VH-VL binders against RNA-binding protein 12 (RBM12). Designs and how they scored, part 7

Target 1, 78 residues: RNA-binding protein 12 (RBM12), of Homo sapiens (Human) (q9ntz6r430to507)
Amino acid sequence: FCVYLKGLPFEAENKHVIDFFKKLDIVEDSIYIAYGPNGKATGEGFVEFRNEADYKAALCRHKQYMGNRFIQVHPITK

## First folded at step 17 (VH-VL)

Design y4 (from y1 with heavy chain L60Y N61A)
Fold by OpenDDE, look of step 17:
Structure y4 (fold): chain C 78 residues (1-78), chain A 121 residues (1-121), chain B 112 residues (1-112)
Amino acid sequence: as target 1 above (78 residues)
Amino acid sequence: QVQLVQSGAEVKKPGASVKVSCKASGYTFTSYYMNWVRQAPRQGLEWMGMIQPNEDETRYAQKFKDRVTMTRDTSTSTVYMELSSLRSEDTAVYYCARSGWDTGDYYFDYWGQGTLVTVSS
Amino acid sequence: DIVMTQTPLSLSVTPGQPASISCRSSESLLYTDGETYFYWYLHKPGQPPQLLIYLGSNRASGVPDRFSGSGSGTDFTLKISRVEAEDVGVYYCMQSIELPYTFGGGTKVEIK
């Protein structure tokens, strides 16, 4: 039950992703924030949820705000 | 049809609080953000903040964070904006305005008629 | 905060003549979904503001085709091909790519 994140703030960390999904059950060590060859964040990431209910709830977070920017949450196959 | 109807004009003393209401109808209340925008005399439009009625999540402009509180009553499809510690500079017409949530349409397509709040000694 | 700068501050136009308003943002308003979160509003006297253009170039419902929005990134323009008396008011640009949402200072359009 994985989702693809797009539009992450460039300063986003794991804790921001956790807070964004508001206590949904995230698989430990499943959060991935993408960085480019130059070491800068790309604004993309991935996260896995432990159950289908939380996964579906996570998808409903699409275009909600992380900090001062809204982000995209898309379904993706692991 | 979509309608946003606001409460009537208010006259307050400095230091007091004001609570303006915005009653929504004609659409799914919990599927949209409700924003508050004000205009002081001879000034432009200023965004104050927004609330998501489905989750009671609020986002306030930094300028108002310590004085503004936005709430909602889903049973009556009404959003409230309370501004405390009023000062003369808060004299303005206050508007509620709808923006998309599910659609991601972050623009104000429908507006209330406005509420004049006058702060004067 | 993203600063929105409009020019000119005021514009007096002869009916039937064209008008042009500019708005510049301090940061790009292009989002990761490919959309530009930029808007034009008109605030007519005695009425609440109304949406004219959304996402840079799309006319809102009921908006006459004499209104057009163009631009990208940080530079945007609203054009009125033939100004009418009903077009009198203050025009505002706005961005919503990040919080807080911010408006331009406004452009007052009057009829000569």
Scores: ipSAE 0.792, ipTM 0.945, lowest interface PAE 0.6, mean pLDDT 95
Fold by OpenDDE, fold request of step 19:
Structure y4 (fold): chain C 78 residues (1-78), chain A 121 residues (1-121), chain B 112 residues (1-112)
Amino acid sequence: as target 1 above (78 residues)
Amino acid sequence: QVQLVQSGAEVKKPGASVKVSCKASGYTFTSYYMNWVRQAPRQGLEWMGMIQPNEDETRYAQKFKDRVTMTRDTSTSTVYMELSSLRSEDTAVYYCARSGWDTGDYYFDYWGQGTLVTVSS
Amino acid sequence: DIVMTQTPLSLSVTPGQPASISCRSSESLLYTDGETYFYWYLHKPGQPPQLLIYLGSNRASGVPDRFSGSGSGTDFTLKISRVEAEDVGVYYCMQSIELPYTFGGGTKVEIK
């Protein structure tokens, strides 16, 4: 039950992703924040949820805000 | 038909608080943001903040974060905007305005009729 | 905050003639989803503001086709092909790519 994140603040960390998804059950060490070859964040990331209910709830967070920017949450296949 | 009906004009003293209401109808109240935008005399439009009624989540402009409180009553489809420590420069017409949430339509497609708040000693 | 700079401050137009309003943002309003989070509003006297254009170039419901929005990135233009008396008011551009939402200073359109 994985989602793809787009539009992440460049300063976003794992804790921000966790907070964004409230109390949804995220698989430990599944949060990935993408960085380019230059070491700068790309604004993309991935996260896996432990169950389908939380996965569906996560999708409902699509275009909700993390900081001052809204985040795209898309379903993907792991 | 979508309607946003605001409470009536208010006259307040400096230092007081004002609470303006916005009753929504004609759409699914919890599926949209409700925003507050004001216009002071001879000035432009200014976004104050927004509330998501389903999540009960608020986002305030930095300028107002210490003085504004937005709340909602889902049973009556009403949003409230309370502004405290009023100053003369808070004299303005206050509008509630709907914007999309799940759709990502971050624009104001429907507006309340406006509420004049006058702050004077 | 994103600064929206609107020009001109005022415009007096003869009925039937075209009008053009410019708005520039301090940073690009093109988001990662490919959309441009830029809008035009009209604030007529005695009424609440009303949406004219959303996402840069789309006319809102009920908006006459004499209104058109164009532009990309940081530079945007609202055009009225034939100004009518009912078009009198103050026009505002707005961005919503990030919080806080910010408006331009407004352009007052009057009839000569």
Scores: ipSAE 0.843, ipTM 0.956, lowest interface PAE 0.6, mean pLDDT 96
Fold by ESMFold2, last read:
Structure y4 (fold): chain C 78 residues (1-78), chain A 121 residues (1-121), chain B 112 residues (1-112)
Amino acid sequence: as target 1 above (78 residues)
Amino acid sequence: QVQLVQSGAEVKKPGASVKVSCKASGYTFTSYYMNWVRQAPRQGLEWMGMIQPNEDETRYAQKFKDRVTMTRDTSTSTVYMELSSLRSEDTAVYYCARSGWDTGDYYFDYWGQGTLVTVSS
Amino acid sequence: DIVMTQTPLSLSVTPGQPASISCRSSESLLYTDGETYFYWYLHKPGQPPQLLIYLGSNRASGVPDRFSGSGSGTDFTLKISRVEAEDVGVYYCMQSIELPYTFGGGTKVEIK
């Protein structure tokens, strides 16, 4: 049960992802924040949830705020 | 019809607090952020912060973070904005305005009528 | 904070003539969903502010066709093809891509 994150603040860290999904049962070791080949953060990431109910709740947080920016939460496409 | 009805004008002394209410009707109260925007005399519009009434979640502009508190009462569909330690520059018309929480439509489609707060003497 | 710079500060327009208002943001307002989080509001005398244009160029419900918004990225323009008496007020641009939401300084439009 994985979601794709887009539009992450470039200063985002695992702790910000954990806080964004507070009260949901995430797989903390699954948190990934992507960097491009030029060394810059892409604003992308993903995280896994332990159950379907929390996965669906995570999708409902699409366009909610992490810090000063809202982020996108999508079903994983692969 | 969507309506946002605010409490009446207030006159306060420097150092006091003011609490302005905004009663919502005609829509699902818990599905929208309620924002507060103010306008000082002959000045522009300034966003102060917002509250999501369902979660009682607040976000404040850094400028106001230490002085503003936003609360709500879902049973009356009412949001409150309290501004403490008032100064003369806080004299302004204060507006509530809704924005889309479920949709992420972060613009203000409906506004309250405004509440004049005067800080003097 | 994203700074919104609005020009001119005021316009005095002969009825029936066009008007144009410019707004520039200090950062791009194009988000990764392809939308531009930019808006125009009109604050008429004695009324609360009113939404005119949302998400860059879309007219809000009930807004006359004489209003049009254009621009992208950091540069935006509101045009009124024929100014009427009911268009008097202060026009504000706004961004909502990043907190805090910020407004331009306003453009006062008056009829001569």
Scores: ipSAE 0.694, ipTM 0.897, lowest interface PAE 0.8, mean pLDDT 91
Fold by OpenDDE, fold request of step 19:
Structure y4 (fold): chain C 78 residues (1-78), chain A 121 residues (1-121), chain B 112 residues (1-112)
Amino acid sequence: as target 1 above (78 residues)
Amino acid sequence: QVQLVQSGAEVKKPGASVKVSCKASGYTFTSYYMNWVRQAPRQGLEWMGMIQPNEDETRYAQKFKDRVTMTRDTSTSTVYMELSSLRSEDTAVYYCARSGWDTGDYYFDYWGQGTLVTVSS
Amino acid sequence: DIVMTQTPLSLSVTPGQPASISCRSSESLLYTDGETYFYWYLHKPGQPPQLLIYLGSNRASGVPDRFSGSGSGTDFTLKISRVEAEDVGVYYCMQSIELPYTFGGGTKVEIK
């Protein structure tokens, strides 16, 4: 039950992803924030949820805000 | 037909608080953001913040974060904007304006008629 | 915050003549979903602001086709092919790619 994230703030950390998906059960150590060759965040990431209900709830948070940017949440095959 | 109807003009003294209401109708109240935008005399438009009525989530511009409080009453489809510690520079017409939530339509497609708030000694 | 800069500050136009307003953003308004979160509003005297153009180039419902929005990235233009008396007001550009939403300083359009 993985989702692909786009539009992440460049300063986003794991804690921000956790807060964004508050009350949802995220698989431990499943959060991945992508960085480019230059060491800067690309605004992309991945996270896995422990159950289908939370996964579906996570998808419903599509276009909601993380900090000052709204986040795209897309289903993805692991 | 979407309608946003705001409360009437207010006259306040410096240091006081003002609470403006915006009653929404003609659409699913909880499915959209409600924004507040003001215009001071001879100035442009300024976004103050927004509230998501279903989630009761607010986002304020940093400039107003310590003085503004946005609330909602889902039973009456009404949003409130309270601004405290009023200053003369808070004299402005305050508008509520609807924007999309889950659609990504982050623009103001419907506006209230505006509420004049005058702050003077 | 993203700074929106409009030019000119004011414009006096003969009815039937075209008008052009420019807006520049301090950062690109192209988002990861491929959309450009840029908008034009018209604030007519005695009325609340109204949406003219959304996502850079789409006319809002009820907006006459004499209005057109163009541009990309950081540079945008609103064009009125034939200005009419009802087009008088202050035009504002806006971005919503990130919070806070910010407006340009406005362009006042008057009829000669």
Scores: ipSAE 0.822, ipTM 0.952, lowest interface PAE 0.6, mean pLDDT 96
Fold by ESMFold2, fold request of step 19:
Structure y4 (fold): chain C 78 residues (1-78), chain A 121 residues (1-121), chain B 112 residues (1-112)
Amino acid sequence: as target 1 above (78 residues)
Amino acid sequence: QVQLVQSGAEVKKPGASVKVSCKASGYTFTSYYMNWVRQAPRQGLEWMGMIQPNEDETRYAQKFKDRVTMTRDTSTSTVYMELSSLRSEDTAVYYCARSGWDTGDYYFDYWGQGTLVTVSS
Amino acid sequence: DIVMTQTPLSLSVTPGQPASISCRSSESLLYTDGETYFYWYLHKPGQPPQLLIYLGSNRASGVPDRFSGSGSGTDFTLKISRVEAEDVGVYYCMQSIELPYTFGGGTKVEIK
């Protein structure tokens, strides 16, 4: 039950992902924030949920705010 | 039909507070942010902040963070904006305006009629 | 904060003539979903502001087709093909890619 995150703020950290998905049962050690070869964040990431209900609720937070920027939440697809 | 109706004009002294109401009708109140935008005399538009009424979640512009409080009453579909420690430069017309929460449509499609707040000695 | 700069400050237009208003943002308004989070509003005296153009170039419902928006990135233009008396007011650009939302300083359009 994994979602793909896009448009993350440059300084996003695991704590911001946890807060964004508050009240949902996330697998905290699954949180991944992508960095490019130069060490700069790409704005992408993913996180896993422990059950399908919370996964579906997470998808409904698409285009909601993390800090001053809204982010994208997508299902992981082929 | 979507309608946003604001409370009437107010006259206040410096140091006082003002609380402006915005009553919404004609749509699902909890599915939209309510924003507050003001316009001081001879000035442009300035965004102050917004509230999501379902979750009572607020986001304030840094300029107003320490003086503004936005609240709501879902039973009456009403949002309130309270600005404290008023100064003469807070004299302005204050507008409520809705934007999409569920859709992420972050622009203002409907506006209230405006409330003039005058702060004078 | 993203700064929105409008030019000109004011326009006096002969009825029936075209008008053009520019807005420049201090940062790109193109988001990672491919949309441009840029808008035009018209504020007529005695009325609330009204939405004219959303997401860069889309005309809002009920807005006459003489209004058109164009541009992307940091440079945006609102054109009025034939200015009418009802078009008088102050035009504002706005961005919503980042909080706080910010408006341009306004362009006052008057009939000569």
Scores: ipSAE 0.680, ipTM 0.897, lowest interface PAE 0.8, mean pLDDT 91
Fold by ESMFold2, last read:
Structure y4 (fold): chain C 78 residues (1-78), chain A 121 residues (1-121), chain B 112 residues (1-112)
Amino acid sequence: as target 1 above (78 residues)
Amino acid sequence: QVQLVQSGAEVKKPGASVKVSCKASGYTFTSYYMNWVRQAPRQGLEWMGMIQPNEDETRYAQKFKDRVTMTRDTSTSTVYMELSSLRSEDTAVYYCARSGWDTGDYYFDYWGQGTLVTVSS
Amino acid sequence: DIVMTQTPLSLSVTPGQPASISCRSSESLLYTDGETYFYWYLHKPGQPPQLLIYLGSNRASGVPDRFSGSGSGTDFTLKISRVEAEDVGVYYCMQSIELPYTFGGGTKVEIK
């Protein structure tokens, strides 16, 4: 039950992903954020959910705000 | 027919607060952000912030963050914008405007009629 | 914050003649979903602002086809093919790719 994240702010950290998906049952150690040479997110990532209901709820947060930027949430296979 | 109706004009002293209301009708109130945009005399438009009424989530422009509070009453489909510590520079027409939430349509398709707030010594 | 720069500041047009308004953003408004988060609004005297163009170049419902938007990235143009009396007002560009949403300084269009 994994989602692909796109459009992440360059300052995104695991804590921002956790907060963005608050109240959903996230697998916290599954959070992956692609980092560039300056140590900032390149805009991509993924995260896993423990059950299908929370996975579907996560997909509904597509284009909602993380900080000053909205982000994309897409389905993905592991 | 989407309609946003704002409260009437206000005259305030410097240092006071003003609370402007915006009553929505003709659409599902909780499915849209409500934004506040102001226009000072002979100046352009300035976005102040927005509230998502369903989640009671607010986002404020940094310029106003310490002085603005946006609230809502879902039973009356009304949002409020309160601006504190008023200065003469806050004299402006204040507009509410809706934008999409679930679709991420972040533009203003309907606007209130505007509320003139005058800050005068 | 993204700065939106409009030119000209004002425009005096003979009725029936074309008008062109430019807006430049300090950063690209093209988002990773392929959409351009750029808009034009018209603020007519005595009325609230109204949406003219959304997501780069799409004309809003009920807006006459005399209005067209073009451009991409950081450079945008609004054209009015034949200015009419009802087109008088102040035109504003806006971006919504990043908070805070920011507007251009406005272009006042009036009839000579």
Scores: ipSAE 0.694, ipTM 0.896, lowest interface PAE 0.8, mean pLDDT 91

